# Designs tried in a protein design chat: VH-VL binders against q0aze0. Part 24

Target 1, 268 residues: q0aze0
Amino acid sequence: MKIILVNNRFKENTEKKAQEIAGQLSALNVEVIIDNGLDEPYAGTVDFIMVLGGDGTMLRAARRYGQRAIPVLGVNMGTVGFLSNIEINELAEYLPLILREEYSLEARMMLEVAVFQQQSLLTRVFCLNELLLRSNSPRMLSFALEISGQKLEPYRGDGLIVSTTTGSTAYSLSAGGPIADPQLDAFIVTPVASHIINKRPLVVSPEREISLHLLEEREAIIGIDGQIKMDFGAENRVLIKRAPHPLLMVNLKAKPFFTSIDRSLQRQ

## First folded at step 13 (VH-VL)

Design X14
Fold by ESMFold2, fold request of step 14:
Structure X14 (fold): chain C 268 residues (1-268), chain A 122 residues (1-122), chain B 113 residues (1-113)
Amino acid sequence: as target 1 above (268 residues)
Amino acid sequence: QVQLVQSGAEVKKPGASVKVSCKGSGYTFTGYYMYWVRQAPGQGLEWIGVINPDSGGTTYNQKFKDRATMTVDKSISTAYMELSRLRSDDTAVYYCARGHEYETYLDYFDLWGQGTLVTVSS
Amino acid sequence: DIVMTQSPDSLAVSLGERATINCKSSQSVLYDSDNKNYLTWYQQKPGQPPKLLIYWASYRESGVPDRFSGSGSGTDFTLTISSLQAEDVAVYHCQQYYSTPLTFGQGTKLEIK
């Protein structure tokens, strides 16, 4: 069995723990690839991905590996978020089940984001939580939103969030979007500080294609999962679709979303 | 053995063009953005642009947009930068550089080519 | 465009002593969403291409000696070499990657006094 062990190289505690776990797995004749973000994503065949850390580390793992249909387990190392399934001190208890592949999978929709410079594809990335378009100056943006060829009235404000249901509890929530059941597939489109009061959050079919571009020359930013930053200007356009494959999240321990939601949000 | 190897020095007359090549080896060529940067004699570094070697998509420093053309040939892991309508102040060492990650072109460079001196004189 | 200004333009420092190079950006390169400073330092030895030293303002690249460190935030950044060695004779550049065009400081020439 070959696994990828994902950690965050900027947090010494997770790096040390990753080495300890890799040693334990190697003693069980499990081949381990450590991905701390320093090297390119492992391209070879693997059976399982274990993410050591919080939601941020899971987001990076999802972007790097989510389209490969590999089971991904979130292992919490401290702060309880929305994307971990077990605690680090429970890993030994669940390890036999992991090795025997005795777990269920929960599919989580991802976004495919394509950013163009004029006619030229500049960037294609995947996203678990959200795309943020926002102003990079004190001036508001004027921008166009198109959904499957349907042109909405222009937006004016600080920006827009296009999130998955998984991302509904992240930045989208702070901007006034709804909390969504992560088992639903949908886009949630949430204006950020809209100057036009009739622009409400939209819940949109995952089969739709979403397009954004600026209507005036302004300095703007595209943010992906709060971790990837790009310029966005009058020559740019972004297209957003449902990614070809969902993230396959491992369930070992029951984690009821609705009864735990208030406690999880109090931690943010 | 991860490296970027550039073509040799060029001497050109004003009004001509030059095409510099940059071959990447020892890594997944299409997995990282490729950047072009120049350094005039006694001067600092100046960014020319970036190319996504997988898609061929580019964005340029506006200073060079009308004269610079970046391309790639994925089959031989080679990037190219062509600068046209050369002027004497285009005399510089031209570098290719690899970004740290593929996810964004707003990045720092962890690998540099050896540089290609382009001299523009009559 | 974000203008990067280094100071001093050149300096000479005795072997074993501390060298300090400053870099100032014309606007903040701190991204509030990830709380990171999009600022990097390179070393360029005579006749060589630049070499990465420090990224995100304060993180040392693998293989870079402990005597190199970066600090600062927002618009003001410092590269410090705690105990100079002869091989540190080079030009040092800062670079922002907060927005395009990607821009560099003019360079600081470091010599052993």
Scores: ipSAE 0.747, ipTM 0.885, lowest interface PAE 1.3, mean pLDDT 90
Fold by ESMFold2, fold request of step 14:
Structure X14 (fold): chain C 268 residues (1-268), chain A 122 residues (1-122), chain B 113 residues (1-113)
Amino acid sequence: as target 1 above (268 residues)
Amino acid sequence: QVQLVQSGAEVKKPGASVKVSCKGSGYTFTGYYMYWVRQAPGQGLEWIGVINPDSGGTTYNQKFKDRATMTVDKSISTAYMELSRLRSDDTAVYYCARGHEYETYLDYFDLWGQGTLVTVSS
Amino acid sequence: DIVMTQSPDSLAVSLGERATINCKSSQSVLYDSDNKNYLTWYQQKPGQPPKLLIYWASYRESGVPDRFSGSGSGTDFTLTISSLQAEDVAVYHCQQYYSTPLTFGQGTKLEIK
């Protein structure tokens, strides 16, 4: 059995804990690859991924490994969030179940995002929470949204969010989008400070294709999961689809979504 | 073992073209953006552009967009930058560089080629 | 385009003393979504390519001596060498990667006094 441990190299306690866990697993004849963000994603065959940290570390793991249909377990190390399943002090209790593969999986839809420079693919990235299009200046954007080739009336405002249901509790929520059950597959399209009153959040079938481009020359930014940043201008177009594979989240401990919403959204 | 190795120095006349090569080894060549940067003698560094080695997609510094062409040959892990209609002020060391991240081209460079001196003189 | 301006253009510092190099961007390079400064420092010795020292404004690359540190945020950044060594004679460059075109400061030449 081969496991990837994902941590954040800039948080010393996660690095030391990753080394401890790697030692414990090696003593049980489990091969361990540590991914602290410095090196290329591990390309070889792997059975399980363990993420040590908060939602941000999980987002990176999802982008690196989510398309490989590998079980991913979120292990909380003290930061409140939506994407961890167990606490670090519970790991020893659950480790036998992990090794025997006695857990369930919850599928979480991901986005596939392709940004073009004219006709050339410039970047392709996967996304667990959301794509944000926003202005990179004080001026508002004028942009076109197309859903499966159907052109909506032009948008005018600060930007637009296209999120998954998992991302419904992230930036989309702050911009006025609904909290969605993460077991649903859908796009949630949320305008950011729209000057068009009849532009409301849309919930869209995951089978649709979403396209965005600017209608005027303006400087804009594409943000992915709040972590990946790209330029976006009049010569660019972005295409958004459901990713080929969902993130497979490991469920070891009951985490009732609806009864825990307030606790998960509260600040420390 | 992880390295970028560039072609040798060139001497060109004004109006000619030059093509600099950059071979990557010891890493997944198509997994990282490749950048071209130049440095005129005694001057600072100037970004020319970036290429996605997997898709061939490019974006250029507008200063060079009409004269620079970046390409890749994935089969030999080699990137190329061709600069046409050379002027004397194109005399510089030309570097290839690899980005640190693979998800975006808005990046810093953790690996540089040794540089290729291109001299443009009458 | 984001213009990067370094100061001074050159400086001479005695061995063992502190050297300070400043870099200013014409626009903020702090991305509010991730709260990171998209600013990097390179060291370039004569006849050599640049070498990465500091990324995200303040994090040292592996193998870079502890005497190098980066600080600052938004538009104003500083590279500090706490105790200058002979091998630190080089040109130092800052670079922003907040937006294309990627741009560099003009460089600061550091010499031993």
Scores: ipSAE 0.749, ipTM 0.886, lowest interface PAE 1.3, mean pLDDT 90
Fold by OpenDDE, look of step 13:
Formats: structure tokens, sequence, C-alpha cells
Structure X14 (fold): chain C 268 residues (1-268), chain A 122 residues (1-122), chain B 113 residues (1-113)
């Protein structure tokens, strides 16, 4: 068996724990690769990904490895979030199950985000939570939203969020978006401080494509999972699709989503 | 070994063009943005632009948008920067540099080429 | 464009003494979504390309000695060398990568007094 341990280079405790766990796994004849984000993603084949940390680390891991259809386990290290399955102090208990591959998988839809300048592709990113378009100034944006080629009325506001159902409990929620069942595949399109008071969030089929571009010369920013930042201007276009592969999240411990929402939100 | 190796020094006349190459090795060439930065003698660093080696997508400093052309040959892990209509104030050491992240071009540079001196003189 | 201004342009510091270089941005380079400062420091020795020292304003690149440290947030940043060594003689550059165009300070030449 070969496992990638993903930790956060900015959190020393996760680094230390990664080293410790690596030693333990090695003693069990498991090959271990540690990814703290400093290097390019490991290109070799692996059987399992263990994410040590919080939601942020999981998001990074998803962007780095999600398209490879590898089981990903979130191991929480004292943070509050929605993306970890077990706690670090439970790892020893569940390690035998991991090694025997006795676990269930939950497929989570990811976004494929493509950013263009004119016809040139600047970047393509797979992400688990959301794409954010927002103004880079106190002034509102005017931008066009297209869904499967259907042009909606121009949006005017601070920005727009396109989120997965997984991301519904992230920034989309703060912006007034609905909480979605993580087992449902859908886009959630949530306006951010729309000039139109009654502008409602949209729940969109994962089979559709979403396109955004500015309607005026204005400085804007796109954000991905709250971690990736890019400039966005009048010559840019963003295309959002369902990623070809879902993130395969390991479910070792039952975590009822709906009964845990209030508890999780109270802690944030 | 992870490294960027650039082409040799160039001497050009005003009005001419220069094309500098940068070969990456020891890493996945298409996995990192490639940046071009120049430095005039005794001056600071100036960003020229960035290219996605995988897609060929580019973003230029507006100052160079009409004169600079960035390209890549993925088959040989090589990036190119061509600067046209050269003038004396284009005299500088030109560097290629690798970005640290792969998701965005808003980045810092963790790997640099050795630099290519381009001298423009009549 | 975000203008980066370093101070001083040059300084001489005695061996073993503290060296301080400042970098100011014309606008904040703090990104509210990730709460990170998009600011980096480079060291450049004569005839060599710049070398990465500090990223995200305060994190040392691997292999960089502990005597180097970065601090600051928003628009004001500082590179500190706690105890100057002979090999630290170089030009130091700050750079913002908050938005395009990516911009650098004018550089600070550090010499031994």
Amino acid sequence: as target 1 above (268 residues)
Amino acid sequence: QVQLVQSGAEVKKPGASVKVSCKGSGYTFTGYYMYWVRQAPGQGLEWIGVINPDSGGTTYNQKFKDRATMTVDKSISTAYMELSRLRSDDTAVYYCARGHEYETYLDYFDLWGQGTLVTVSS
Amino acid sequence: DIVMTQSPDSLAVSLGERATINCKSSQSVLYDSDNKNYLTWYQQKPGQPPKLLIYWASYRESGVPDRFSGSGSGTDFTLTISSLQAEDVAVYHCQQYYSTPLTFGQGTKLEIK
C-alpha cells in the first residue's frame, strides 16, 4: 500500500504529526509520501490520501489530487469544519480498516474552472467548494451570467459565487446561499450583495455550463476555495463545469450532515 | 537537478528583435507558470509577462504587450521570449523564472534562470 | 499599478549587527480571503539571478538561514537580518504578487561597514 499524507506547511503541528504517522505507517510496511504543499503534487500512483488538518488543507488536497480518483480521508486536527471524517486521536483506531480498505466512499462533485483571456486559457483548476467573482473596489460590478448558453439579465453587485453542494456550507452560505445536501450534484449560484434585492440563488443542474464575464472595464478578482486568487478584467472569461471526476471522500465514521449543521455553524 | 537554463548573450541593433530561450529540467515543465523578468544595468527588476506552459496562455505587462511575445515548446520543455523593435533602454539581463503555484499566475518565483544579457546598441 | 518603494536605497552595516530593509506598497497586498500578504523578498548577489528568501511576507524559503526574517502587513513590510554575515552582501528586492502587473521595489544594496 502507498499513502500520501497531506499536511499544511504553515502549521507546524501538522508537519510533526505527518512525520510521526509516516513513521508508524512505514513500520507497517506502508510506503508514505508527505505533501506539505511546497513541491509539485506527487505524480506516482497511490492507493490512499490522508489529509491532516482542517477544511483548508482538504481543499488544497482536492485541487491537487481530486482528479485522480483516489480515496481521500480527512483527519481533523482540532479545527472546525465540514470536510474531516475522523479526529487525529481516532486515527490509531481506524488505521486497521484503512489498511484493509474496509471503508465506504462518498463521491463529492467538484468544479472545473477555466479562466480565459480572450481565447487563451490562462488556467484550469478543479476545486471542491466554489469560484468567487468579486469587485476589487468599493464599486459594484456589472457582469454577464450565461447558463448553457442562456444569457441571463446582467448582474450588478459586489460579485457572484458558483459553488458545489459541498461548498454550500462555505462562503456561499455567508452570502445567503442555501445549504445543500452533499450527496446531491448541483451548482449553487449565489449573488454577493446584488443591487437587485430579490436576486435569488440559483440551483443549477451539474450538466450545464456556467460562464461569467464583465460587461464593463472594471477591476475584479476571482477566488477559488478562498485560497487561489486571480485578477479578472473585461478581457477575461470564466467557464465553470462539473469536474470529470468527483472527489472520493472516505467515510470511516458516520457523520450525519443535517443533524450536525447547527453544531458546526455555531462553532464558526 | 531542478534548473532553468537560458540561451547566451545577445547583441542587437535598434529596431531588431531578440528571442531568448529558457529550458526547464528536473521538474514537470507544464506544471508551473513561466515568468519573464528583466533588469537593466544597476536597476531594479521589471516583470514582462507570464505564460502557462501547458495551455500557452499568456498575460503581459501592458508596457510590453505590443512588443513581447512569449511561447513554449512543451516537447523540449523550453520557453521563449521574443522582444521586437528593440531600443537602447531594452538593454538588460533577461530572466526566466518559475512560479511556485500551478493554479494561479499571481505568484512569487522560486527558481530562476541564469539570465541572458541583451545589449542594444547602434 | 502597485508601486513598491524600498528604503533605504543602500545601507552599510557592520558584521554581526542588525540590518533592516523596508518595503512599502502603494496599496495593500493583504488578501482578505486567505489573510495572506502577497509579498516576497529576494536576495541578489553580483552576477547572479535573484534568490527567493521570504514569501507570504514572513515565511522563509527552505535553506534560508534563521537570521533572515520578514515582517509586516498591508502596505508596510520589513526584511531583517539579525546578525549580518559577510555572505549577506547583496541587493535585496521586494515584490508584490497581489495583482498584475507584478511589481518590484527598486532594490536595496546592502554592504558591510
Scores: ipSAE 0.668, ipTM 0.885, lowest interface PAE 0.9, mean pLDDT 93

Design X4
Fold by OpenDDE, look of step 13:
Structure X4 (fold): chain C 268 residues (1-268), chain A 122 residues (1-122), chain B 113 residues (1-113)
Amino acid sequence: as target 1 above (268 residues)
Amino acid sequence: QVQLVQSGAEVKKPGASVKVSCKGSGYTFTGYYMYWVRQAPGQGLEWIGVINPDSGGTTYNQKFKDRATMTVDKSISTAYMELSRLRSDDTAVYYCARGHEYETYLDYFDLWGQGTLVTVSS
Amino acid sequence: DIVMTQSPDSLAVSLGERATINCKSSQSVLYDYNNKNYLTWYQQKPGQPPKLLIYWASYRESGVPDRFSGSGSGTDFTLTISSLQAEDVAVYHCQQYYSTPLTFGQGTKLEIK
């Protein structure tokens, strides 16, 4: 077996734990690659990804490795979040199951985000939570939303979020979006401080494509999973689709989503 | 070894064009944005633009948008920067540099070429 | 455009003494979405390209000595060398990558007194 340990280079405790776990796994004749985000993603074939840290580390891991259809286990390092399955102190208990591949998988839809400048592709990113378009000034944006070729009335407001169901409990929630079942594949389109008071979030089929562009010469920002930032102007377009592969999240321990919502949200 | 190797020094006349090359090795060339930065003698650094080596997508500093052209040849892991209508104040050391992240071009540079001196003189 | 202004333009510091270089941005380079300062510091020795020292305002690049540190937030940033060594003689540059165009300070020349 070959395992990637993903940790957070900005959290020393996760680095130390990664090294410790790597040693333990090596003693069990498991090949280990440590990814703290400083180097390029490991290009070799691996059997399992273990994410040490919180939701942020999971999001980064998803962007780096999610398209490779590798089981990904979230191991919480004392933070509050929705994306970890077990706690770090439980790892020893579940390690035999991991090594025997005795676990279930939950497929989570990811976004494919493509940002263009005119006809030129600037970047393509797969992300687990959301794409955010927001104003880079106190002024409101005017932007066009198109869904599968259908042009909606122009949006006017601070911005817009396109989220997965996984991301429904992230920034979309803060913006007034609905909480979605993570087992459901869908886009959630949540306005951010819309000028139209009654502008409601949209739940959109994963089979559709979503495109955004500005209708005026304003400066905006594209945000991805709260970690990636890009400039977005009148010459830019963003196209959002369902990623061709879901993130395969490992379920070692039952963690009922709906019964845990209140608890998780109260801690944030 | 991870490195960027640039082409040699150039001497050009005003009005001419110059094309500088930058070859990446030791890493996945298409996985990182390639930036171009120049430095006039005794001056600070100036950003020219950025290119996505995989898609060929580019973003230029408006100052150079009409004169600079960035391209890549992925087959040989090489980026190119061409600057046209050269003038004396284009005299500088031109650097290629790799961005740290692959998701965004709003980034800092963790790897630099050795630089290419371009001298523009009548 | 975000204008980056370093101070001083040049300074001379005795060996073993603290060196302080400031960098000010014309607007904040703190991104509230991820609470990170899009600010980096480079070291450039004569005849060489810049070398990455600090990123995200305060994180030290691998291999960079502990005597180098970055601090600050928003518009005001500082690079500190706690105990100047002979090999630290160089020009130091700050750079913002908050928005395009990416911009640099004018550079600060650090010499030994």
Scores: ipSAE 0.687, ipTM 0.889, lowest interface PAE 0.8, mean pLDDT 93
Fold by OpenDDE, fold request of step 14:
Structure X4 (fold): chain C 268 residues (1-268), chain A 122 residues (1-122), chain B 113 residues (1-113)
Amino acid sequence: as target 1 above (268 residues)
Amino acid sequence: QVQLVQSGAEVKKPGASVKVSCKGSGYTFTGYYMYWVRQAPGQGLEWIGVINPDSGGTTYNQKFKDRATMTVDKSISTAYMELSRLRSDDTAVYYCARGHEYETYLDYFDLWGQGTLVTVSS
Amino acid sequence: DIVMTQSPDSLAVSLGERATINCKSSQSVLYDYNNKNYLTWYQQKPGQPPKLLIYWASYRESGVPDRFSGSGSGTDFTLTISSLQAEDVAVYHCQQYYSTPLTFGQGTKLEIK
């Protein structure tokens, strides 16, 4: 068995723990690769990914490895979030199940975000939570939203969020989006401070495609998962699709989403 | 082991074109944005543009948009920057540089080529 | 375009003394979505390409000595060498990567007094 441990090099406790766990796994004849973000993603074949840290680390891991059909386990290390399944102090208890591959998987839809410069593909990114389009100035943006070839009325506001159901409890929630069942596949399109009073969020089929472009000669910013920043100007187009592969999240311990949602949100 | 190696120095006449190459090794060439930066003698650094080595997508500094052309040959992990209609003020050391992450081209540079001196003189 | 301005243009500091270089951006390079400053420092020695020193305004690249530190936020940034060494003689450049075009300061030449 080969396992990738994903941690955050800027958090010393996760680095130390990764080394410790690597030693333990090696003693059990498990091959271990540690990914702290310093090097390029491991290109070899692996059987399991263990994410040590919080939601941010999980989001990074998803972007790095989500396109590969590899089970991903979130191990919380003293943070508050929605993407971890077990606590670090529980790892010893569940390690035998991991090694025997006795766990269930939950498929989480990811976004495929393509940014074009004129007619050329400039970048393609897979992400687990959301894309945020936002003005780079105090002035409102004017932009076009198209869903599967259907052109909606021009949007005017501070921006727009396109989120997965997983991302519904992230920035979309702060912008007034609905809380979605993570077991559903759907786009959540949430306006950010729209000029239109009570502009409502849209729940869109994962089979559809979402296109965005500016209607003015201004610059905006694209943010992804609260970690990635891109320019977005008049010459750019954004195409958002369901990623071809979902993130396979490991479920070792039952974690009721709806019964814990209030507790988790209050702690943030 | 991880490095960028550029082509040799060039001497050109005004109005001519120059094409500088940059070969990456020791890493996944298509997994990182490639940037071109130049430095005139005794001056600061100036960004020319960026290319996605996988897709070939490019973004140029508006100053060079009509004269600079960035391309890649993935089969040999090589990036190219061609600058046309050369002027004397194009005399500079031209660098290729690798971005730290693939997710965005708004990035800093963690790997540099050794530089290519391009001299434009009558 | 974001204009980067360094100060001073040149600096002479005695060995073992503190060296301070400032970099100012014409607009904020702080991204509120992730609360990071899109600011980098490079060291360039004669005849060599720039070398990465600091990224995200205050994080030291691997292998960079502890005497180097970056600070600041928004529009005002500082590179500090706590105790100047002979090998630190170089030109130092700040760069913003908040938006295109990516832009650099004019550079600061650091010499030994």
Scores: ipSAE 0.874, ipTM 0.938, lowest interface PAE 0.6, mean pLDDT 94
Fold by ESMFold2, fold request of step 14:
Structure X4 (fold): chain C 268 residues (1-268), chain A 122 residues (1-122), chain B 113 residues (1-113)
Amino acid sequence: as target 1 above (268 residues)
Amino acid sequence: QVQLVQSGAEVKKPGASVKVSCKGSGYTFTGYYMYWVRQAPGQGLEWIGVINPDSGGTTYNQKFKDRATMTVDKSISTAYMELSRLRSDDTAVYYCARGHEYETYLDYFDLWGQGTLVTVSS
Amino acid sequence: DIVMTQSPDSLAVSLGERATINCKSSQSVLYDYNNKNYLTWYQQKPGQPPKLLIYWASYRESGVPDRFSGSGSGTDFTLTISSLQAEDVAVYHCQQYYSTPLTFGQGTKLEIK
């Protein structure tokens, strides 16, 4: 059995703990690859991914590995978030179940984001929470939203969030979007400080394709999962659709979404 | 051994074009953005543009947009930068560089080629 | 375009002493959502390409000696060499990567006194 152990090099407690866990697994003849974020994602076949840290480390793991249909377990090492399943002090208890593959999987929709300059693809990235379009200056944006070729009335404001249901509790929520059950597949489209009164958040079928482009020259930013940043200008267009594969999140410990909402939001 | 190896020095006349090559080895060539940067004698560094080696997509510094062309041959892990309508003030060392991030071109460069001196003289 | 201004253009520092190089951007390079400063420092020795020293304003690249450190946020950044060694004679550049065009400071030449 081969496992990727994902940590955050810039969080010292996760580096030490990752080495300890790798030692324990190696003693059981489990091959361990440590991904601390510095090197290329491991390209070889693996059976399981264990993420040590909070939601931010899980977001990076999802972007790196989410399209590979590998079970991913979130292990909380401090602040409880929405994406961890067990606590670090519980890992020894659950390790036998992990090794015997005695767990369930919960599929979480991801976005596929493609950013173009005119006709050429600049980047393709996957995300678990959201794409943010926002102004890169005090000036507001004027932009077009198309949903499966249907052109909506122009938007005017600070920007727009296109999130998954998993991302509904992240920046989408702060912008006035609804909390969504992460077991649903949907886009949640939430305006940011819209000057157009009737631009309410939209819940959109995951079968749709969403595109955005600016209607006037302005400096804007595309943000991915609050971690990745790109320029966005009048010559750019972004296309968003459901990623080919969901993130496969491991369920070892019951973690009821609805009874944990308040605690999870407070720790965010 | 992770490295970028560039083509040798060139001497060109004003109005000509130059094409500098940059071969990447020891890493997944298509997995990182490739950048071109130049440095005129006694001057600072100037970014020319970036190419996604997987898709061929490019973004240029507007200063070079109408004269620079970046391309990639994935089969030999080699990037190219061609600068046309050369002027004497294009005399510089031209560098290729690799970005650190996989997911964006807004990046710093963790690997540089050795540089290619291009001299433009009549 | 984000203009990067370094100071001083040149400095001489005695062996074993502290060297300080400043870099100022014409606008903030701090991204609110990840709380990271999109600022890096390079060292360029004579006849060589630049070499990465510091990224995200304050994180040391692998293999860079501990005497190099970066600090600052927003628009004002500092590269510090705590105990200067002879091999540190070089030109030092800051670079922003907050937006395109990616831009560099004009460079600071460091000499041993």
Scores: ipSAE 0.777, ipTM 0.895, lowest interface PAE 1.2, mean pLDDT 91

